# VHH binders against UPF0598 protein C8orf82 homolog, part 11

Target 1, 218 residues: UPF0598 protein C8orf82 homolog, of Mus musculus (Mouse) (q8ve95)
Amino acid sequence: MWPPSGAVRNLALVLARSQRARTCSGVERVSYTQGQSPEPRTREYFYYVDHQGQLFLDDSKMKNFITCFKDLQFLVTFFSRLRPNHSGRYEASFPFLSLCGRERNFLRCEDRPVVFTHLLASDSESPRLSYCGGGEALAIPFEPARLLPLAANGRLYHPAPERAGGVGLVRSALAFELSACFEYGPSSPTVPSHVHWQGRRIALTMDLAPLLPAAPPP
Short names: E, the ipSAE of ESMFold2; O, the ipSAE of OpenDDE; V2, 0.75 times the mean of E and O plus 0.25 times the DockQ between their complexes.

## First folded at step 4 (VHH)

Design u13 (from u1 with D99T E101S S102T; framework vhh_lunsekimig_d3)
Fold by ESMFold2-Fast, scan of step 4:
Structure u13 (fold): chain B 218 residues (1-218), chain A 120 residues (1-120)
Amino acid sequence: as target 1 above (218 residues)
Amino acid sequence: EVQLVESGGGVVQPGGSLRLSCAASGFTFSSYALYWYRQAAGIERELIASISSGGSTNYVDSVKGRFTISRDNSENTMYLQMNSLRAEDTGLYYCATFTYSTGYWEYDYWGQGTLVTVSS
């Protein structure tokens, strides 16, 4: 199966994919077809979540608020079932997997698979952080002492379910609101030591730092 | 019995337009996301457009601005309006719906496809 034109085409495609791989290390080396069926009654789909917690089809070139998935039922089911990808398939390029019946939903992310989008406050209960647009159904207790502002990228992080990596990104709008609560020491104007929350001065634990890989400086 | 039936394919000249329809039956149409896939000769089937149960749409870059996906929940029908057609758009177009709920894999269905040929 080797006409000369086919060999030339294959080499050109390899070079093009190598160049694009620099933008998404390893991801563009993966070959898949959306909805592919590796076995009867099984469908595989490939998704991407951005730094705002918006979910997209992975092969979509336009990823913005207009084109992201907004279906609450789908988002809740997808992210509730999210687990590390130990399936033996696409693990390097899609580190997380959500199983919905016979549907395997592979996920890669811009930053973290869990992105906190809203602070849910109630008069009679502890505040919770909701992630990825899932409302109350995708929410965990807010732990202000465990907030991690990361100087390397200027982003804010918070604990997330262990099944999804144990640490989640706080989206920029929410991080801006929460950053007003930070206290900086005179010896470190760029790294906060405490957070002021509900009348309390709370020391930051910084315990999430080992869970985050080193990021290149901005 | 769950079924997806495509229609509206045909032969058009470059720059022409076609409207594809996907008529659905046997499931709660309004509760499911719906998809258009395309398969050209010798290449794998590719996802080109999607629409969620809430009406949010997504497109691959190659059809963005030329194709519009829509749904009519009262008629249990999904549409793909295809404008400014190019030779590269030639292929079999499939509609599909897949469960996002555990236990409903029986409702994961593909239509038989409708052929679109763009030629002079």
Scores: ipSAE 0.000, ipTM 0.103, lowest interface PAE 19.1, mean pLDDT 77

Design u14 (from u2, 14 letters changed; framework vhh_gocatamig_d2)
Fold by ESMFold2-Fast, scan of step 4:
Structure u14 (fold): chain B 218 residues (1-218), chain A 120 residues (1-120)
Amino acid sequence: as target 1 above (218 residues)
Amino acid sequence: EVQLVESGGGLVQPGGSLTLSCAASGFTFSSYALYWYRQAPGKKRELVASISSGGSTVYMDSVKGRFTISRDNAKNSVYLQMNSLRAEDTAVYYCATFDYSSGYWEYDYWGQGTLVTVSS
């Protein structure tokens, strides 16, 4: 929505003012300053999303429930504008970019930029998966046939908007709940063949596997 | 209702120029950011340039200094001026705009695309 919440970002930026980019396991060390202006009409900010779908300033010293962004409209605006980073800047370290007016908001992620946090279901509406704390505003149709349990890392994936890579991670608590619905064939005890959902036995397509290039083949 | 229509694509030799246009209808144009994406055969779709409602622009590094995005709110149009074209610029170019309220694909509006071929 217009305009995005600047107040939440400004508070977080004040708290992180003296912090620099961090090297995390497997991530390249990069150098930046939050709010830097490489050209007269541009400001650059750097963010991180974890495997729980929590969004942080990348250089935040602590990344926990207390320090993550919680403002609904800010999260909706940020993730709705998310696109692959083809800017020529920080592409290796920050594969996604959320553009907001004068701001380039670079994003790196622990797994996927879209992390599904809640199943939104009622008797009157088709079920939807909500991502990254955006509630109803960041929700897409739940497609049980397209769930991908990845044997290599034990994680669960689901379709996500193409602009954000087409595949999203299902956070562990929700994945545990959904995995109770899987059916395993006698020849494949570690890879499910079907999911049982709302009285239906649904064959898994496994069509999302090619979209996860960082994971080794099952 | 919401419609984005690209035009201006064509065949051009290396070093040539083209201007792409995108005519928009069905939404309050002046309130939305507009984007140019491209997709080459065998490659993923990539962001080339964007322009905010306030006129701020962002460019992919490989096109910086060669491409210029602009908008005309009176005509509900966004443009991509492409100069010094290279073989690697060959792609289908798409105009896009996004509704930031939902995150659903149906609120991402894309044009049909216009083909740009840079060939000797």
Scores: ipSAE 0.000, ipTM 0.120, lowest interface PAE 17.7, mean pLDDT 80

Design u15 (from u2, 20 letters changed; framework vhh_7ocj_1)
Fold by ESMFold2-Fast, scan of step 4:
Structure u15 (fold): chain B 218 residues (1-218), chain A 120 residues (1-120)
Amino acid sequence: as target 1 above (218 residues)
Amino acid sequence: QVQLVESGGGLVQAGGSLRLSCAASGFTFSSYAMYWYRQAPGKQRELVASISSGGSTRYGDFVKGRFTISRGNAKNTVYLQMNSLSVEDTAVYYCATFDYSSGYWEYDYWGQGTQVTVSS
C-alpha cells in the first residue's frame, strides 16, 4: 500500500527544482511562491493541466511531453482529490483544488481539468476512458452515445466525474481515433448524428452541451 | 523497443517546401495511427496532422490545404509534406504514436523532434 506521506515527499522533491515565481504569467498576473506557507504546516502549490491532459507546475516555462508530471502515484492522488476551489484563495485564477494532506494544490486548466488520454479496452470487459495519464485508477466507463463533438471549437467531450465539472475534454489524438467512428447525416455534414462502435450504430444524445459554454476558452 | 526518429527539418524561405520523415521501429507500424505535432517558441504543443492505420487523415485548420501526411508501411515511415511554408510554421516538429491499452504516459511514444525554421 502506497502511503500518503510518500506522495507528499515525492511532490516536495519534484517542486524543489522549480524556481520561485514573482508573478504567474498564465493567470492574470497573480502572485505566489511555489511551496508558500500561509499558516503553520500548510504548503500551497500551483499547477496547470493542458489540452493534452499533461500536468505541469504552473510557473514552469517549458510545458511539453518531457517536462510534464508522469509519476503514476502522484497523478492518481492529485486528480482523485480534485474538487472545485472554494477555499477563498486564488479562486478566480485556479478554479480547482486538490488537497493532499496539508498541501493545497491549486489547478487551472487550458480547457477542462479532466482530459481523456487513453481508451482502455479488452475483449473481457467494457471499455473505459482513462484521464490525465492515471491509467486504470483514473478511468471511467466509456459512453459512446454521450460523446459531444462541439462545432464551436472542433473539440470532443465526454462525461467526467462531477467533482471535476462533469464533462472532460478528449485529447486531440484520441479524439481523432474516436471521430473516425462518426456518421454524418445529409442535412448536417459538419455535426455527426451517430457513432458506430463495436458493430452497433448509436445515436448521439448531445446531453453534455448545457455543461459547456457556447464557446469554451480558446 | 519503440523508437521514432524524425528527419528532414531545416531552414527554408517563406513559400518554400520541406518533407519530414519519421522512421519507426519496435512495434507493428501498420497497426498504429501516427501523428505529427509541433511546438513553437513560447507556444503550447499542437497537433498538426494525423493518419490512421487505414490511411484516413486529419489536419489542424492552420495547415489544411498546405500540408499532407502520408505513410509507407513497407518502410515503417510516416511523412509530412509541408508546402507554402510561412514564418508561423517555425517550430520543432515531433512524430508520435500512442498505445492506448495501458493508460500510462510511458506508452505514449514521442520522437526527439526536428527543427523547422521559415525565414521571410
Scores: ipSAE 0.196, ipTM 0.643, lowest interface PAE 4.7, mean pLDDT 84

Design v1 (from s28 with L100Y; framework vhh_7zox_3)
Fold by ESMFold2-Fast, scan of step 4:
Structure v1 (fold): chain B 218 residues (1-218), chain A 120 residues (1-120)
Amino acid sequence: as target 1 above (218 residues)
Amino acid sequence: DVQLVESGGGLVQPGGSLRLSCVASGFTFSSYYMGWVRQAPGKGLEWVSDIYSGGSTGYADSVKGRFAISRDNAKNTLYLQMNRLKPEDTAVYYCAKSYYGWSTYPRDYAGQGTQVTVSS
């Protein structure tokens, strides 16, 4: 085959190996420094919440039960102030933001920013689901009819505060416990149709499904 | 057409180790979270551990620091490394791709199980 001139070949190689060839990699990676100050008296911090509802500094090398935040007051304040990130900063990588005075606390999540960890049941009160380690201060009414068992990923979801996306993940241990209440139809053995709760047979609405991302390709 | 095949169980002494495997077929393994649940003699089912497609893990309090879950997406295989085994870990261990069906049969999203016995 006829080779192109050396000058044309060299120019093509230079263009192919230019910084432009690395733009996709740069777009996928976000650069920040914990506690950075883009403006006087403003501090920015970056956080991650996992599928167990455990909160971490995003740049923590190890993310386990030892390194997660456990301070109740901090967790309550952080998640109570959580909103969609419309700051113009880091929106693609950190879709949620919690503002605390002059601190911008950016959050990314493995699944949902709200992860339900406990069912709070009392003889004098209606059941509530608590999320992200916040105890009774981060709890919402339990709505069994609105539980969403998502076949695409095998996870269980429940309504969450609208400010945090309107749908939350039920962590594995709690989902496993609640699964005892599910009823399956004979035509669909892995997709529950009803939940049995407090002596009632309740049809699942599946109304949360549009709020979750599409299933991965089969 | 979902199939999960567990293996690696056996008899070990307290303080010993075992590595369980689960080979998956009939679905896009790399896209699903996977987990382990167990049933001890005379007890109900207990969630043990899970792992998301991106590798993030969760553990029951009873096994934290002793068990390590991992996955090999190229081999469609889920693993559970069990260290410092206790008599209380004696159970049939099941591989699962969904938790919301476990307490209600059928279990076509779960495997047949592998027996772990920790001798006293």
Scores: ipSAE 0.385, ipTM 0.719, lowest interface PAE 3.5, mean pLDDT 81

Design v2 (from s28 with L100W W102Y; framework vhh_7zox_3; at its last look DockQ between E and O 0.58; V2 from the best seeds 0.00; counts 0 for: pae E 4.1 > 2, grease 25.7 > 24.2)
Fold by ESMFold2, look of step 5:
Structure v2 (fold): chain B 218 residues (1-218), chain A 120 residues (1-120)
Amino acid sequence: as target 1 above (218 residues)
Amino acid sequence: DVQLVESGGGLVQPGGSLRLSCVASGFTFSSYYMGWVRQAPGKGLEWVSDIYSGGSTGYADSVKGRFAISRDNAKNTLYLQMNRLKPEDTAVYYCAKSYWGYSTYPRDYAGQGTQVTVSS
């Protein structure tokens, strides 16, 4: 599934070549070199996903919509192979790992590794949420009852594949659009209690709350 | 209580610039994504931009490259620098710490807003 595209692989390798083994200090004490080879025939790369669902090399100086990875096949392969990092390497700094052959692709994130960007087929009987720029190829069933508005940070969450942490972030623009469907009750003046979806009034389950921290990291 | 006070709006010509400010109180400002939303006359609310305390930013497609969001956590203040303004940017701009209140109870989660009018 990993595209054989030389441009995508060459870009990652070019960026890795520009970073020599420098020791970070102060803010970050974890150091790495993009493309490092701790053992023969194994390469390691380091990635970051932001709260918009955009994927970057972790050491990119500028992280915005121009500089993020956009190749659909790469993104689908990356996130389809995402799992918790149990490699024994960089587990504290990079909680997730995407394995492609002998390539270890470490991932850390601003909030969650899965970020839902679009609601697909919203007027159908089976709407879906797509994530991380994967379009229809990275999509799961939309479960409006399980939307979780989190008061501690003002963000919206939804179930995600268990291998990728079980809970995903709904990106800002989509969360704002969905908020039009929320209903507040007298006992929930600051957090919605129900969602209105396709003519139904559905109580929010809040069953994802134990999977999230009470407050965002500093 | 939570309070958000927007300022800096006004009347400008197309191509002009404005800087909006939002002073926040009554909550731990640095713990929240902070953002801007806007409402054009006769239209619904539109998300414009947000910023995390760590500095990561997001922008709506309609404002990318023209607007710059920033925050000063020491002053509990959020900013929006708006450059190359267009008539379609005309709206009331609101500062927000949460998305849930804008659809039903905007006064509980946003300030009174500041009017931006772009016309010749």
Scores: ipSAE 0.324, ipTM 0.728, lowest interface PAE 4.1, mean pLDDT 82
Fold by OpenDDE, look of step 5:
Structure v2 (fold): chain B 218 residues (1-218), chain A 120 residues (1-120)
Amino acid sequence: as target 1 above (218 residues)
Amino acid sequence: DVQLVESGGGLVQPGGSLRLSCVASGFTFSSYYMGWVRQAPGKGLEWVSDIYSGGSTGYADSVKGRFAISRDNAKNTLYLQMNRLKPEDTAVYYCAKSYWGYSTYPRDYAGQGTQVTVSS
């Protein structure tokens, strides 16, 4: 009668490294020159994305609709290649990086590098969220259940590509539109519990909450 | 209790200017983003502008370049400078603490509003 070898199930505690979504940390003013070449055949550029999803050169004196980048191909290329900055350069000031050929495009953001701007009508059952002016080319499936209203700063968030930090900001205009679909319970009149979408009552999961700082960025 | 008191509305001619004010009480004003929404007769609520605690501003396309939102945290006051007003800007303007209450509980998150009328 051989004693049953107790298979010690090594519960690999997958330490879910709470990848705290890299917030665009405080603007430590770093010194840079647009188009600088720290290495041969490399050029570095520095960009800023605002809370409306407009892309600017970081050192632009005026940041408005006139001065923002509008070229669709450029925007698509830029944001499709966006990743966390692990280059060893400007990581604190520019937490994101887009590599475009020989160009290193460092990016800081007001809130999130992905800013959802439009809900795209889809012939498909689920609409898509477009971001950063990329139209259909920069769009992901809309997940109404995963909308996160953050009471601390009054902003609305949605899942974004992981490469771009996993959480995107919903611009104010779109957030306002979507807020019409929110349901509030008697216990929490300030934070919605459900969203009404396409005739369905859907509970908000709040699954993005741990990824966001409790306090608004300064 | 959260209170928002709008003022500064009135009758102006096209091309004129108004400055709206909203005095907030009952919460830590500086910790919240604030915004303006408007409701034209027979229309739904429309987002106009907002300003975050950090000072970042947003504007509806319809008012960009004409309106300017600002805040004085020391006075718990939100402002909306409206320039080059158009007849289509005619609406009741509401100060609001949050998007979330705009549609479901506008009265909980917005004041009584101030009437802006742009007419020749």
Scores: ipSAE 0.035, ipTM 0.498, lowest interface PAE 3.2, mean pLDDT 85
Fold by ESMFold2-Fast, scan of step 4:
Structure v2 (fold): chain B 218 residues (1-218), chain A 120 residues (1-120)
Amino acid sequence: as target 1 above (218 residues)
Amino acid sequence: DVQLVESGGGLVQPGGSLRLSCVASGFTFSSYYMGWVRQAPGKGLEWVSDIYSGGSTGYADSVKGRFAISRDNAKNTLYLQMNRLKPEDTAVYYCAKSYWGYSTYPRDYAGQGTQVTVSS
């Protein structure tokens, strides 16, 4: 059933409070109205995801743990349908789009649209990383060899679904936990060369680096 | 040539306040994640707070509502405003420009630290 009744009601209440045109402070000006209808039966909504994997209405006045979306079914549906924005609309300001029936849900992000929030591990299952509050339904295999400690910005990255850019950010608390197992090698004085994981010493591939923006100049 | 110099620690009574500073040099400060981590006597490292280049912040549950992280990119300085301090906040506080700076072996990006003691 789409849209799910519980998620729709929660979204409608939040949208009603935020229905006004906005400008993007500190970046290119963009104008929209939440719930705008460019053609009959179509509605457009605008969202933002932060470096903790919390999803907000883009025009929310406060963006904190109280005001973020927490409805599991909505988060699963939103991020499962996320694709690059090739709609011809708002592409420069909102690089991703989630199509939900008659709704176009535009997304911009602080860093990456996929932000890993939890390690899901048990003796009966291979470890997985969950993203953006979606629990088991938004989880992918954990690949410790492919963790990327990016020297250019001090952040930690991991593979993500190709539809959402192929690289995800690891949120603060999880990045701190995973980074505790890093080891420096003689050939890597400024970034880790290995990770120690479940009794194994694993070399870091650094294969995700070309997928991320180059370091800004000094 | 990367340097991180923490300061502002000291002895305070429960309920008091302290402001920690971290002066950075040797890298493009404005482009980096910056964070605070602490180590209480006889305990492991605990992540406290961070701030991204764009200004978005994160806090550990133990300090939410009491601590505020900020940065001044023009001065290459990271701050931690600590309010309503508790004995449990007693620790050496470190700043770092990466999450792997908090790795226990070695701490490549962590500074020297500043001691905070909350006691009556």
Scores: ipSAE 0.571, ipTM 0.794, lowest interface PAE 1.9, mean pLDDT 83
ESMFold2 (binder alone), look of step 5: mean pLDDT 81; pTM 0.832

Design v3 (from s28 with Y99W L100Y W102Y R107S; framework vhh_7zox_3; at its last look DockQ between E and O 0.02; V2 from the best seeds 0.00; counts 0 for: pae E 18.8 > 2, unsure alone 63.4 < 65, placed apart)
Fold by ESMFold2-Fast, scan of step 4:
Structure v3 (fold): chain B 218 residues (1-218), chain A 120 residues (1-120)
Amino acid sequence: as target 1 above (218 residues)
Amino acid sequence: DVQLVESGGGLVQPGGSLRLSCVASGFTFSSYYMGWVRQAPGKGLEWVSDIYSGGSTGYADSVKGRFAISRDNAKNTLYLQMNRLKPEDTAVYYCAKSWYGYSTYPSDYAGQGTQVTVSS
């Protein structure tokens, strides 16, 4: 389905321009025009997601809590349709693509396209992690055994939909909150071996490690 | 060895400002999220702010609009500009480089912290 208002992107583009420093000469990674039409009835838009899971127009010079997209339905539609970019267009700079009819929404990310922002837990439901501002509609089962603390960068990762790369970043505030649950063994005092969750002692699988760089190439 | 050396704390009146600094060494500073956590008297650790290697920032709701985090990768230095300080901001402020390990791992990577006291 289409996001309910195409005017929302035009407003965001105007707001992005109005919040830029007047003397800003900001260089784009690649050349494009927001809303460009390479073929009839096709429109292309370019987006960026940061390490907090906030979505922006890619060419926005001011990226903060005011300028990020907050429309729940738009965020749900955008991220639920996200796939690897195999379109033949902008693949090197925008590795993910969200299609809405003939509308191509290209995405680049600071760390991962999926950034977990909230733990959703209730007495009646299994815990879930919500990502990128999508609330309950963009939530997946919380799998504590599959949390990956990555020593190379100090960040925490968790499984994400395969269509969006299979691994997502846990934002720093949430990772800090979850840090109290980790247990360190004598053989690995700098990397946790277990996570304590809801009265259970769970061994970490480390199965996400091959999906993430652990060290720079030689 | 890894070192984080915090400075810039002090006693300040409500509404005042302080600028904290953290000088890092012994690791590739530019590869890490860097940030600040604080511990108020009698309270647990609280996440305050972070900054990605490329400069994108995050803030706790309690400090949003008042604090500004920044970094200088060439100098391996992290900053926290604290404006419109409130008594509730009274805490020891620590420079942080690892988010999953801070609360449970006794770490020589955590600095000694810098005391901020907001009192009239």
Scores: ipSAE 0.672, ipTM 0.849, lowest interface PAE 1.5, mean pLDDT 83
Fold by ESMFold2, look of step 5:
Structure v3 (fold): chain B 218 residues (1-218), chain A 120 residues (1-120)
Amino acid sequence: as target 1 above (218 residues)
Amino acid sequence: DVQLVESGGGLVQPGGSLRLSCVASGFTFSSYYMGWVRQAPGKGLEWVSDIYSGGSTGYADSVKGRFAISRDNAKNTLYLQMNRLKPEDTAVYYCAKSWYGYSTYPSDYAGQGTQVTVSS
């Protein structure tokens, strides 16, 4: 199901370019070649996920809606196999790894590897959050009490699968929609204390805060 | 700068044919997979077809037997011949370049697109 099965035989072109030195062209100066083979029958690929939950090849020259990956089966496979990068390779630059047999798919992120994009079945008893373009196939239960607004960066977070770091980013458009449900306490005008959901007033737990590094200064 | 310019879209009756073209510049055309993706109104992006310089082609099941992809490496041009068009083929069609085939990998650049409308 996963590359290179059924599609691409362009390894010779990729190998011919494996000798390129670091270019210093991007924010992160790490040298690699897409599809490189550091040992027999092993392939390595390098990916980036933005704050909108769009997945790209890390070296894409343009990162926009047209160039992001959208194939559902690919996205489900990629994110369902995601884990912290403990491979001994590229750990500093690519903190996450999606493993498919002998294929290593390294991932680095603008913020978090899981980015929630849609709230599914919001009027039901069991609403769900979908992430990274996976629709119903990449969705988890919505837990309003565990929403974490972080005033330092203006972003909203929610529990995510443990293997993907335990916490995910709520994309800004969805966070704006959810902000209508927040209630602010008397001593906290910039950080909500409660969320109102389906007729219930729910205290925010804040239990995700230890999992989030502080945002760097601008 | 990479540039991909699509043309050949338009309005056509069901059962008709169109031929799309994409002129490429700013990169070594023969070094990449080239392909077509489309986006129907209200739907997500769908891979249609791709082709490598060595002639290997792939097609989505929905278009196999009706569409034919080809390339002219000397003219840096990609083509899509679309026959027996159906209303379901109505979409914006994008030309794209990639290191890998489109069925399993994202592209790293795409053009502005050309509209194809199949309506009676």
Scores: ipSAE 0.000, ipTM 0.113, lowest interface PAE 18.8, mean pLDDT 78
Fold by OpenDDE, look of step 5:
Formats: structure tokens, sequence, C-alpha cells
Structure v3 (fold): chain B 218 residues (1-218), chain A 120 residues (1-120)
């Protein structure tokens, strides 16, 4: 009667490496020149996205509505190709990269590289969030249940394309509009538990919470 | 250079109708939000309506159900059908270009405007 060899099910704890959404961490001032060519036929450019979703050259002295990039084709191309910077260059200072032909476009952001600015077809059954000046060309389905209000900084977040970090900032004006739909319970007056959308009471999932740093970057 | 040229304004009695037109040039018209804003005497600029190429439309509450925005991308032309006009609709109406929609972000460019006067 040979005793049954207890198959130790090695529970491979798939350590779900919590891919902490790369925060635009502390901008170590790096030296660069716009349009530099570290390799033949390659040009590097450096960009910045503010909390309003406006795109600038990083070294622009003035960053406002006048000086931001407005060309739709450029913006669509730029943000559709956005990915985490794993190029071995400027990764700490510019955590995102958009490749456009022979151009390497390094990007840092104030908060998130994806900034939602407009709710498209809000009266439709399938509303969409537009981001970074791309209109309908840069838009994803709106998921009200997945809105994440962060009490620590007072900002609102929504799921974004994975290639762009998975989490996007909802600009303040839009966040304010959406906040009118939030329901606060007596047990937590500072964090909403539900959102009222299109006549439905929807529980907030808070599923993005693990992807955000506990403390806002300084 | 971006150009927006409005037309179709005029004097109309309360309850009447007007159709505004805006001809756009100097940019890819179909790629942008187009809209109308208005400025009444002594008041600030007010968003009226906007439309994207894909058919998404927005309206201010003050004009909802009375105004209809449309566009002809082949003609680079924006339209605003205004029905059941009221004296409070009296304003200069401007055609506006934007990538975000005017309800969320200011327009990049606006025309010279067309006067709409609603009076008995």
Amino acid sequence: as target 1 above (218 residues)
Amino acid sequence: DVQLVESGGGLVQPGGSLRLSCVASGFTFSSYYMGWVRQAPGKGLEWVSDIYSGGSTGYADSVKGRFAISRDNAKNTLYLQMNRLKPEDTAVYYCAKSWYGYSTYPSDYAGQGTQVTVSS
C-alpha cells in the first residue's frame, strides 16, 4: 500500500507585478536639444502634456492655449503611437515615447499623458471620452463605473489605453461636470460610492486605485 | 490661413426662422469640431451648438429643440437652422473651429460673425 505522493501543487503565485502606472515622476532636469540627432537620420524632440491635455514643446517658455499644438493630424498621430519609454534614453525624465517615422518624440506629463477633455455624444447609449485634442479620432468608450475620484489630490481618473499607461486624467472642467453625478454615502462623505448615469445608479468599481500612487507626485 | 465666413443673418419676427451658413477654408474641415457661438449686446460669448464629422452634436439648453446644427463636409460648410426664434436669440453669431468642442474648450478660430435680430 504505497502512500499517495502528495502532489505539492506549487501554487505559482503569479506575482501580478502590479504594473504601477508610470507616474510622470520628478523631472530631473536633463540636458537636451530640440531636434538633436543621436544617430544618423534620427531626430529627437521633447514634449510636455499639461493637466488640460495640451501638448507643448517641453522647453516652451509659455505654455498656454496659443502655444500648444493644435494640428489634429499631428496630435492623432502623436498620441495614437504613444507608449512607455523603454528606449534607454531619457526614461526617467520622459517616461513616454511616440515614434513618428525617424522622429523620436519624448513625452513627459504633469499628471498623465492621456487627459480626457470632452464627453462625446453624452446623450447616446455609447458615450465616448475624447482626449488630448484628438476629437473623435482619439476617443474611448466612457465607463462611468470605472471613474476614480482620488481624494488625495482632488482629481478624477478614467481608464486609458494600455499603451499610454492605462490611466488617464479627466481635466478639471469635465471632472467638475461629472462630479455632479456622484453619490456620497453617510459613511464616506469624501469618496463617492456610486455614479448616476443615464438614469441608472452605478457602483464605482475603484479598480484603477491600485494603479495610482497613494500620494500624488509632489 | 484659416478662414470662416458666416452668412444668413438678418431681421426676423419672433417665432420666425433663419438658416445660418459658414464656409470654411484653410484647414481639413471634416477633421474638426465645428460650432456656433453667439454674443448678445452687453453679454459675454455663449456657446450655442457644435458638431463633429461623425455626427455627434451638442446644444446649449437655451436653444435645444429649436436649433439644428449640420455640416456638409464636401462643401466645407456648417449650417445652423434656427426655428421658433425669440428676442433673447438676438446676437452676433460666430462660426467656430475646435478640436475639443466648444462646450469644453474655447475655439481655435472664429469668423467675423453674422447679425441675428429677433424683433417685432
Scores: ipSAE 0.000, ipTM 0.237, lowest interface PAE 12.6, mean pLDDT 86
ESMFold2 (binder alone), look of step 5: mean pLDDT 80; pTM 0.830

